# VH-VL binders against E3 SUMO-protein ligase nse2 (nse2): the designs that were tried, part 6

Target 1, 250 residues: E3 SUMO-protein ligase nse2 (nse2), of Schizosaccharomyces pombe (q4pir3)
Amino acid sequence: MSEAQLKTSLEALSQNLLPGNQNHCSFDFQLKEIDDSIKQVIKCALVAAEIKNNECLDMLDSGIRELLDAKQRLLLMQQSVDTLANKTSENISDFENKSLLDIYTQIFKELIQEYEEKSDYGKYGTQGEYIEFKKTIWHEQNTDGSDFPSMKTFFNVMNTEEQEADEVMVYSATFDNRCPLTLQPIVHPILSTACNHFYEKDAILSLLNPTCVCPVVGCEARLQRSLLKEDEILERRLRRAQEISNLKEA

## First folded at step 4 (VH-VL; framework fv_ontamalimab)

Design a5 (from o4c with heavy chain S52N)
Fold by ESMFold2-Fast, scan of step 4:
Structure a5 (fold): chain C 250 residues (1-250), chain A 120 residues (1-120), chain B 112 residues (1-112)
Amino acid sequence: as target 1 above (250 residues)
Amino acid sequence: QVQLVQSGAEVKKPGASVKVSCKASGYTFTDYGINWVRQAPGQGLEWMGWINAYNGNTNYAQKVQGRVTMTADTSTSTAYMDLRSLRSDDTAVYYCAREGIRYYYGMDVWGQGTTVTVSS
Amino acid sequence: DIVMTQTPLSLSVTPGQPASISCKSSQSLLHSDGKTYLYWYLQKPGQPPQLLIYEVSNRFSGVPDRFSGSGSGTDFTLKISRVEAEDVGIYYCMQSIQLPWTFGQGTKVEIK
């Protein structure tokens, strides 16, 4: 295989895995399928929590963990291809007589082993989707206005600064119903899937041209329309928070 | 009539700073962002950054990051670009151009340009 | 950064004849909102750029119908059906799907 052929093959592999090929990229389709499945599990959890079906909730917990594992595997596969492409672009001559599959396999095995060696908290406790899943169940079962507990209470973990930082971010998303742009209570919420912050829909959309940086202090997430989603669970949560607020003011 | 009117030409020494103004009229200033685009003599267009006139949020091109500050004064409908530590390769015509935040047509109205010459 | 590549870099056209300019982006300019964030600008000598085409194929107000834009994804074309003397200048494509906004290197159109 010539150096030019090797470079072309790696560039083609990298291009096929780039997010943005909405019609023919199999990895984007697979990631979307998993994300859609996770959203359905969370919606099912809301219903199961309402009817107090704990067996169903336990099954859904196992299911969302399996979906998150599958999602992480796909992301590590993409990262492995990107790493291979970057190594080759640095020193293409070093790879002219080596098996691309063997190099890819070694990179992937190292990354997946690192993930598989993490604790359950390390795998799931800091994931936005799993946090949303736990919050959805907790709020439906605890309608008395009590604060959502630390994610570490669902796992047997040591108290560290890293874990405490995650808890702060989780709480700010749950009980602060004010828009960071308007400083008014949110009426029509829209959620950023990039950073899990939410905003008044019209306010954040007026900021896009077609992208912007998240307006929340300390957040450097880059936003675009495709990352902003209306969310039934978020809307329900905010309506409940507003009802509680109105009740206290009455 | 919608228009952007920029301040006049500037001649500066290396190491100096320049502040270019862009006064908007004929539209609601806070409904648009203002882009700054420069063009060195005989060269193409280079984006420098933008400011959202509604909330003052900015984004700067990496090449000028740390040397540029963009501001907007809503009371006078005027945007400013302050470029510091000037070098000879900052010699260019600097344009401001509006871009819709909510209703979008790209950079549809441009200022006339401000020539900035940096020489010893 | 998204790289915008124009071809040709220059062309000379006999008045009344057609002209075509190509623009390629290093990644897709299609957003999930269904819009493609590609624009065409004309800079006449001694003047600021002026918007000709927005979102690939839409003529901006006051732009003559001899100008048309087409394309999708990463490949775009600007066509002038009958070049007039007033069309002389440098044409730029631009993307605003991702910061930083980036321009093509420009295509100089001259009368033969």
Scores: ipSAE 0.000, ipTM 0.380, lowest interface PAE 19.5, mean pLDDT 78

Design a50 (from o4c with light chain H31D)
Fold by ESMFold2-Fast, scan of step 4:
Structure a50 (fold): chain C 250 residues (1-250), chain A 120 residues (1-120), chain B 112 residues (1-112)
Amino acid sequence: as target 1 above (250 residues)
Amino acid sequence: QVQLVQSGAEVKKPGASVKVSCKASGYTFTDYGINWVRQAPGQGLEWMGWISAYNGNTNYAQKVQGRVTMTADTSTSTAYMDLRSLRSDDTAVYYCAREGIRYYYGMDVWGQGTTVTVSS
Amino acid sequence: DIVMTQTPLSLSVTPGQPASISCKSSQSLLDSDGKTYLYWYLQKPGQPPQLLIYEVSNRFSGVPDRFSGSGSGTDFTLKISRVEAEDVGIYYCMQSIQLPWTFGQGTKVEIK
């Protein structure tokens, strides 16, 4: 293998594993399938929480942790390929007569060991998907306006390295079903993945030019079409809020 | 295959209007905005404006504000740029280009270009 | 408007030799989301521009490994490790952090 052939092969591997490449057995497709599965687990958790099925909730908690582990494994595999490509492109002569697979395997081994050594809090407590899972269960079981507690309360953390990490979380004392732009109850919700605020779909999309700043007071998040997603859990939550509002007025 | 196909070359007199089309295929038209970029002979690239294929919302460059209208027809997956009150300095190749905002790629797919010549 | 300034404006390169193009922005292209909205395009003679690099250093699909991008804040560089005949054209940097989107003046790359 010449130096040019080696570089070309590494580039091809990197391109095939990077997000945005066509779905030809790529990690992009697998990551999407895992994300879709996580969304389904959260939908199931909403139902299980509503009927107070703790056995099902425990099984779903185990399931989402397994999906997050699988997702992280795929991300570390991509990172390992990128690391390999960068090392060999800088000094290819250092890797002559070495197996690319062996080098990749060593890089991946080091990265996965670092992940596996993390506490449960370190693995799951700071992950957006797991936080959403816990918030979904909490809000369904606590309709009295109680604030969602710190994620650390769901883990037995005791002054470890993980406790030193910055904790960023948005809490709400009340669930407001009104759009910040229209000031009317939301009919077709859309969620910002950048700031977790939600709006009437047509209202927020009409502000895109092609970007806008989140209209919620105090929020400086920049919004664009790709960051705005329809969310079935949010739709259900808003329908429930509207039903409660209607009952109070009746 | 993702592709943008533009209408053919136009020769116009000063004061006339031109309407350039850009037909999209191979992707969900409403998921991406369309940018219009022009290039005068021997000059660099100049952004003209943007349109959302979802809601028709637009943003135009100040230099052409008031003379340009961008539209999108979701039934035919076609974007249009209508430039009025043409001047000789509007002579350029006009490109449509899909925004790669979903992946932060900038403009990732470009049309072949439409030459607009404004001459007396 | 953000002003994008490229240097040099032209380069004449012997085949197989490296080329380097600089791009400077009048303000930082780093957004609060942690992303830097800087892109590189190549316009070959008689063709539309094609995306080479997005977010400073990421090669677009199908772009050869001889192209690399680097930089941060306001200073960016595009490098071609070994210039080939098909690399002839005009290279543009672009920002999309702030409307209007703006391009550099372009750098013409020619083969000796």
Scores: ipSAE 0.000, ipTM 0.426, lowest interface PAE 12.5, mean pLDDT 80

Design a52 (from o4c with light chain D33E)
Fold by ESMFold2-Fast, scan of step 4:
Structure a52 (fold): chain C 250 residues (1-250), chain A 120 residues (1-120), chain B 112 residues (1-112)
Amino acid sequence: as target 1 above (250 residues)
Amino acid sequence: QVQLVQSGAEVKKPGASVKVSCKASGYTFTDYGINWVRQAPGQGLEWMGWISAYNGNTNYAQKVQGRVTMTADTSTSTAYMDLRSLRSDDTAVYYCAREGIRYYYGMDVWGQGTTVTVSS
Amino acid sequence: DIVMTQTPLSLSVTPGQPASISCKSSQSLLHSEGKTYLYWYLQKPGQPPQLLIYEVSNRFSGVPDRFSGSGSGTDFTLKISRVEAEDVGIYYCMQSIQLPWTFGQGTKVEIK
C-alpha cells in the first residue's frame, strides 16, 4: 500500500479505538456474553454441589476455565490492535512494505504465549469469577461453618514470591451476617470489591453521593456503585438459613 | 455499543428554564451514575452535579444549587437536567458523562453535548 | 474546592516532537487506601472530552502508548513522546478525590 493509504488506515484504526467515539472497535457484546455464561455456570454449580454430582462439577470447572480463557483471548486481541495502532503511527515508514495482518498476528502471538505459559493458579486462581465459583461449591458442601480455604488448596502450588504478590490482590473475606449500617441480619447482600465487606444493599447505596467511605470500623476503602456487587447465591443462602432458624425456634 | 445521546440545541431568554436529556444505551443504566459538566464559550470544564440512576440521589455544585434538578427515568434509560432562572452566564455546552466502571470516579463515556444559549 | 493548575496554557509542536504538560493540585490527590485520583482528558475540536489517563499513569483503552502520565501527591505530568496531527486539542487534568470534581484550565496543543 501507499504511505498515504497506510496513514489513513492507521488514523481510522486509532479513532475507532478511542472510548466515546461512536465508531470505536469493541468486543463489549462478546465479553458480556461470556460474563453471562460464567454466571450461568456458577448457578449450575450450586445445584450440582447440592446434589453432590462431582462429575458435573468437574465439567463445570473445565467450562468456566474455557470461558475465562476466551475472555482473556478477546482482551489480548484488543490489546494487540491497540499496540499495532500505536506502533505503526510512530513509524509508518517501517511498515509500508509489511502486511498489517502479519504484524497484528505477531503481536497477538507474543501476548497469548505469555498467558498460556502461566500456571493454572496464575490463570484462574486470582480471577474473581473463578473464586466465586469455588466459594459457591465450598459453602454448599461445607455447611458446618468452616471458612473458605486459600485458593492454593485447589491447585498443586508451591509457595513462591509470585503467589505471595498475587495473593495480595485476591479478595478473601469471612462473612458476618450482620450489616454494619443497620446492625441487623443482612437480607439483600452486596459485596464491596474494594475491601471485601458485606452490607445491606439499600443501606449502602443510600450513602453513595456519588462516593462514600466503607462504614466498617478501621476500613478506609472508598466506595462507588461499580465496586459494589450483588450476590444472589448468598442472598438465597441467608434466606434459607433464616427460615431454618425460625422453624427450629418455633 | 455503550453511548450517551443528548437532546438538541436550545435558545432561551433570561429567566426561562431548559431541560436537557441524555439517553443511555449499551449498558445497564441503573449500575452507573451520570455526571453533568458544562463548558462556557472559550472556557474550561465545570462540574454541575451527579445523579444515581439506581435511586435518584443527587449532588449538585454550589453555583447552581437551588436552580438545578437532575432526574433519571429507568424505563427509558434517560437522565435529565433541568436548569431554571437562566442567566446569560449559563450559556454553555452541557455534557452528560457516565462514571467509569474501573476508573475510580473518572468519566469514561460522554454525550455529544447540548448547546444552550441564553440571550436577551 | 481543590484548584487544578496547568502549565503551559498553550504550546505549538512540530510533528514528531515531544510535548509535556504539567498539572498541580492545591492539595494531595493521594487517598489513604493508596490510590491517587488524577485523570487526563483530551478534547478535540468540536468533540466532547475523552478519557486518556486514569489514576495518574494508566492509559485508557485504545489510547496510544506515546501518551504517558506520571507524578505523585500534588505534581503531575502528561507526556506525548511524538506528537501527531490527531493529538491536536485541549488537554485537561481532573481530580476526583473531593467534591466538586475540578478540572485544570486546559492546555491547547497545536501543530506548527
Scores: ipSAE 0.220, ipTM 0.608, lowest interface PAE 4.3, mean pLDDT 81

Design a53 (from o4c with light chain K35E)
Fold by ESMFold2-Fast, scan of step 4:
Structure a53 (fold): chain C 250 residues (1-250), chain A 120 residues (1-120), chain B 112 residues (1-112)
Amino acid sequence: as target 1 above (250 residues)
Amino acid sequence: QVQLVQSGAEVKKPGASVKVSCKASGYTFTDYGINWVRQAPGQGLEWMGWISAYNGNTNYAQKVQGRVTMTADTSTSTAYMDLRSLRSDDTAVYYCAREGIRYYYGMDVWGQGTTVTVSS
Amino acid sequence: DIVMTQTPLSLSVTPGQPASISCKSSQSLLHSDGETYLYWYLQKPGQPPQLLIYEVSNRFSGVPDRFSGSGSGTDFTLKISRVEAEDVGIYYCMQSIQLPWTFGQGTKVEIK
């Protein structure tokens, strides 16, 4: 994000271009730090919503947006480095000159401008983490089984009746209380801290020998006992989902 | 304080069996697996197997498969390694070690070791 | 089984000087989850092994910042920027990408 961070990234790129090196430049550690911070904000939001502290909720909303901006900036920096690496792979002999920094700066400038031109809805309203943040607050404040509204209602965007119904349908479909292993509703949940997928406790633990790969389709996360934890937010979400399901069936 | 305390040294004849204990304290026993690693005199480290303290699932190294049994007693927070049909090349220091936490699998807490000598 | 090869097998270091230990694996330790399952342990005389570095480059709790790990794929390095008397012992690399877990043969570090 800073000039020093940019210089470090370019130095990493130049090292990766050295003969014999196949390492990729990435911000995986930094992105994980931001993701962990977002999870903490969501946990704080659950408590703030429960005690109806609107001032705290407003501060947490600002905070999660700042974290999402930081995450996007890192992703765009990485994309800019990858774009530069692809260009320099055509002529590796000149990768150490100052022209690389100028090229990188132009690429990054164009990408960040595109992001900054998005509305608040465009930046945050379509992000999974922000949707989870808003949904967590909603379910805690609306215990009567009311459906989660369209994300557009939070961003001063005019919605039609039909569009709002469609978005509610999409968001209600995103939370599955069914275990991927047993195909039954989860009774004793356990959460993977490696991939944020969750399972029936005894079912997933029976697969460990000592490790297994997450059973969710497309997930490559390696699991072990110490990464599987009971989680209060997950337990609350599963209770809420089951209550809503029971109300709709009644 | 997280610690693993092992049973005392054993001297056995070839063909005998040995049972080494590993008592855990300072953490929730069922939240971590236990590895067993041995070290012959003047040699390197050799992984022997793993046990789940939660459900008793085990995975043994091929070299000791059929001669080893690992168990865990949740009421006493104690893991056991029972090695049968002892040979002179089973002479080693046997360690229990807790699987790592969070985002790594490295063994982070080790017992003090149990010396097993097989001689005739 | 994955074979872990360490070089050198022994080194004598003048106090305050740097030391470097290499570890090579017979196949990549990079998992499809993006993590590299390579660890460094130190076994001091008469003691059990203790974890120094996990997942290539992360220092375990309480490990001094003079220890650093680096590498990727099949080639890994442990560096000690300024070797001290308490750093004497045998250093082992270990992989946990594939069962059985395997260790390097060890590198003995001693002070001149």
Scores: ipSAE 0.385, ipTM 0.779, lowest interface PAE 3.0, mean pLDDT 81

Design a54 (from o4c with light chain E55K)
Fold by ESMFold2-Fast, scan of step 4:
Structure a54 (fold): chain C 250 residues (1-250), chain A 120 residues (1-120), chain B 112 residues (1-112)
Amino acid sequence: as target 1 above (250 residues)
Amino acid sequence: QVQLVQSGAEVKKPGASVKVSCKASGYTFTDYGINWVRQAPGQGLEWMGWISAYNGNTNYAQKVQGRVTMTADTSTSTAYMDLRSLRSDDTAVYYCAREGIRYYYGMDVWGQGTTVTVSS
Amino acid sequence: DIVMTQTPLSLSVTPGQPASISCKSSQSLLHSDGKTYLYWYLQKPGQPPQLLIYKVSNRFSGVPDRFSGSGSGTDFTLKISRVEAEDVGIYYCMQSIQLPWTFGQGTKVEIK
C-alpha cells in the first residue's frame, strides 16, 4: 500500500475505535488470492519438471518465494494494525492520524525487518506450500522411486538463521499406488479430504449408501461424496509410479 | 537372497484353528504384499487372500471370509494367516507369495508351503 | 468370478519338440491402464509354483527364452519352443484384474 492509502485506512480505524469497540484488519480476500496463485505455481512446476525446463523451474521458485513474502507481509500488516488497535483502546480520544501512523510504522518496521533478516530456509524451508512445491518437483524429476530428502539439502546449512530455525524432517515412505478396494493399480484416483486416503474412483463411490467408513485399516473417517475429490498432483504421482513400475518390470 | 520361509506342517481336528507363518528375508518387507494360496491334494491352486505389508490392508476370498485373519509384523518381517473353524476340505498345502506394491510382476517369490491336514 | 480355462489338460512331448498351452478367460483381462493382467506359473512336482511370464508376454528374471507368452483380451497362449526335461510340471495361467484372483485348472506337461 501507498502512505496515503495507509493514512486513509488508519484514519478510518481511529474514528471507529470507541470504548468497547474492537476492530482489526482482515485480508482474507487477498490471502485467498495469494493461496490460489501458489497453487497455480505448483501446477506449473509439475509441467516444467516433466519437460526438464530448469529455467522455468528457477523462475517458478522465485515466484513462489515472492508470493510467500507477499503473504507474510499481509499477515504482518494485519498483526501491526491489530496491535495498534489494542494499544489505542484505552485512550482513543487522544490519538491523531500523525501519531497513529507513527506507531503503526514503528510496529510494522520491526516485524518486517525480523522477517527480512531470516535466511531463505527460515523464510521458505518450513512453509507447507514451499515444501509441497519442492516435493512436486522432486517426484517428477526422480522417477526411480528415490525418497524426498530433508528440506535443508535445498538451502545453505552454514547460515546462522538456519541453525536457529525449526528443524523440519521429511519422512520417506513407500508409495502404495494400489487401491485398498480393488487391489489393482489406481487408474482414476479420488482423494478423501477427511483422511487424505485415496482410492479407485468407481470402487469407493460404489460403497457409498450414502456414506461409508474409509476402507483403510485403522481409519475411522466417515466418507460421503462431498468429501471425495479429484486431485491433479495425486493423479500425476500415480502415473509416475505406474511408469516406474513398467520400467522395473522390463 | 530373497526368500519366504514358512512354518512346519500341522495336523488339526475339525473345529480347531491353525496359524501359518511366512518369514521374509532379503528384501524390504514393506514394499510388497503377501498373497496366500492353497492347494488341496491333487487339485489346482486357490487364492485365499492378500495383505499389504505397507499398511496392513487385507482382502479375503469369499469362501474363507469370516474364518480367516491375515496379519503382518513389520518388526520381524513375518506375515501370518490364521484360519479358524477348520473343516476337512481345508486340508491343503498353504503357500505365501509376495507381490510388489510398487511393481506388479505377479507373485514372483513363493514360500516352500505348509501342509495342513484336518482329520478326525 | 472370472473363470480361466486351459487346453489341453495334459500333453506328452518328445524332448526338443515344441509345446503350446492355451488359456481363455470368461471376461477381458485388459485393464483401463492399458495392461493385461495375465500370468503363467509352473509348478514342478513337490515344489511351490514359480513365475514364468507376467502381463501376457514378459519373461520373469531367469526364465529361459524358449518360453514365450502371447495373446490379448480373453485368449492367451504359452509356448515352449524346445521342451527340456526340467520343464516337466503343471502350468497354470492366472488373472489379477478382478477379485478373487483365479487360476486355470492346470496343464500337465510330461516327457514322452
Scores: ipSAE 0.006, ipTM 0.452, lowest interface PAE 10.3, mean pLDDT 80

Design a55 (from o4c with heavy chain N59D)
Fold by ESMFold2-Fast, scan of step 4:
Structure a55 (fold): chain C 250 residues (1-250), chain A 120 residues (1-120), chain B 112 residues (1-112)
Amino acid sequence: as target 1 above (250 residues)
Amino acid sequence: QVQLVQSGAEVKKPGASVKVSCKASGYTFTDYGINWVRQAPGQGLEWMGWISAYNGNTDYAQKVQGRVTMTADTSTSTAYMDLRSLRSDDTAVYYCAREGIRYYYGMDVWGQGTTVTVSS
Amino acid sequence: DIVMTQTPLSLSVTPGQPASISCKSSQSLLHSDGKTYLYWYLQKPGQPPQLLIYEVSNRFSGVPDRFSGSGSGTDFTLKISRVEAEDVGIYYCMQSIQLPWTFGQGTKVEIK
């Protein structure tokens, strides 16, 4: 009986921290608030880059890093609960009359310490949202067809093991404002949330059957309608690229 | 409230055709695909195909290819599955199901099912 | 086609007893995007299937905490920590990494 009670309690705790669970999900709400804040920071960065306010860009960079740290903390809390639940599900009788809270806090402390010991590149340089933040600023400042540089170039101290770490070279066709499928300037943009590539809406939707592989060379992301969204940042970037092209008579 | 409501039960003779409807409500019909899944009596689930409500693109399971046509009418928010040259082994409950918006490739909303019986 | 194999085909449990269902795929369900396209559905008697678990281990909205999914690659498990009367039905795993979408043959769960 006590074994069944313990198992039920652990399942309830795990359930409440799982993403997408709307029965008792304050966790999902907090995660969404952080995601919305990150998106807002990126929107502000586009404007700051456009008006060339480097002081504001530095503050926004600090802000997005703090938001990513907060997001990771929530994800590690969830992982700690899942780890505890899995261990007790495998051998529940061994955990009778143990302090589950103490076990949880030890798991969480170990995971958060591991994260906090990572370099800045390790924390932020491989995160999709931070990469998009840096790409957004880069493309606004560099319209001459220069390739987006390795993320490592944004972290000044590279005389570490990170210097030999795998490269993150993120290139976007944003300079061209052209659809990879139609090869024409994009009129109605749509963004893949799976791979952050973008297309003419009608062109990509015509390939869905019910899914397709991203048509961008080297991209293996599977796409479906629910992953394709209109994006205000993308719209602003494309509009800006067109304005610059018109000014340069291109 | 998000709903998929299907047409009523059908009894057909071998060689006939059946057209099952699936009326959507409570969401933007053109933003989702509709899957068709059937289940023969006492058997498991079998995927038949998919249609995009946006552009009408379809993909059909090889077993029914050439005998099935899926269509979508955006003016009435209704998807249709037309199966011809019916055989006794087409006897099944036919379900329509919407792809999930937040859950990648998950069928999150299902119709109540339409029983199709093929016998003489 | 990817073949999905479930074991056992049926199981009978006393109320409050745990249940475990295995699902094996003929190919890895891990996509290059890092996601694993494995789902669990429950079909209660006389009802359409309902989504329980998406992407291996994520509980769908409204699904009780006694359900959990785990696994990776080609081997997956659905666990019910304490089976209730409401859990009676047929459980199906499904893959959506490759067309056609394919289901396991189903596992019937009964009480008593």
Scores: ipSAE 0.000, ipTM 0.416, lowest interface PAE 14.3, mean pLDDT 78

Design a56 (from o4c with heavy chain N35S)
Fold by ESMFold2-Fast, scan of step 4:
Structure a56 (fold): chain C 250 residues (1-250), chain A 120 residues (1-120), chain B 112 residues (1-112)
Amino acid sequence: as target 1 above (250 residues)
Amino acid sequence: QVQLVQSGAEVKKPGASVKVSCKASGYTFTDYGISWVRQAPGQGLEWMGWISAYNGNTNYAQKVQGRVTMTADTSTSTAYMDLRSLRSDDTAVYYCAREGIRYYYGMDVWGQGTTVTVSS
Amino acid sequence: DIVMTQTPLSLSVTPGQPASISCKSSQSLLHSDGKTYLYWYLQKPGQPPQLLIYEVSNRFSGVPDRFSGSGSGTDFTLKISRVEAEDVGIYYCMQSIQLPWTFGQGTKVEIK
């Protein structure tokens, strides 16, 4: 490729990766399609669990993992092109002696390798969609009111108290801890076992009459008091984090 | 297209009340809150309060407490700010802005502004 | 109330040169959820404010990559790598960790 051709290609890629009014490359349509497919798998899992079709549940488990892998791959591709776009916009002269495709490929290779090296628990065990999938099956099969077990029980992983603490922190970090109803950070967390969304306890309970629809955008879960569980461990963690934050400001 | 369209300019006498409207379009009104922000001539931005279009919950800035009421009409996707007992220092451009309830990006879409002049 | 302090209050920049604006909060904007609730807005003459940066460093849709945000805790910076004529206006930082939401006093950016 000549220097002039490289410059033209870098300029065109920069414009395509940041099209018109957007600051980064977006795969929003593809991500929405995957999210819709995940929701459909979860609906199918409810039916399969009700009729106790374990073969179908195993196939659905494989399917949701493949969808989550595809979603993560798209997110890493987006991250790779955003990284490339940022590099080319900062200093085009740094890239005039390099293939744009080779640079992209190297960025993507590093990111995907990191993901591929994760354990199954690391890939799926802390993902909200997969947790919802497992909870949906578990609650349908366990109607006696027993509590949903740790996600690590569904993987060949020995649970330790320290690792369990890390799991809760990672899970919480993945979720938006700002209450969708109060717009304030959650102080007294309550978890929907139907959709794995967190709310400020008093706010969501005040909406029950005796049911309500989950306030999270795109969530169709119908909530009732029996599906809402207090999370005392998370509450203590949030309280401790706030105390530390307040102390640093003193 | 996501838009917030506000009512026209108002001129009021001290002690009067003003009600500014903010008509939302291009999104699900009840998924967001509406913040009200004012700007006196040549001054910075001052937050007045917000209302949740989901449940009608409000929170008002202390400087206007007791004089302001924010409401939302979900049937017309319109938010309102009613400011009473107007003083000369209430002269400002009043903006409505969309604020996330379920997904929070801050105030991401703003109305064009409504000029309120309080003069004797 | 959380007080937001911007420096400088005004900047005169030659086109194509960089600009940097500082924002300091009277208390940490990092919340227990791990997020830092700091935002940057630009108000062009005669227009409403427009969102540039959310959660410290994330560019909002349509915002050119010459704008970048950084910082943590109580100290934040907005940088414009090369100022263009269309970047003229007043820049505001804002916090939304604690009610009431509060803005910095604003930094006026103008072309020399």
Scores: ipSAE 0.000, ipTM 0.387, lowest interface PAE 16.6, mean pLDDT 78

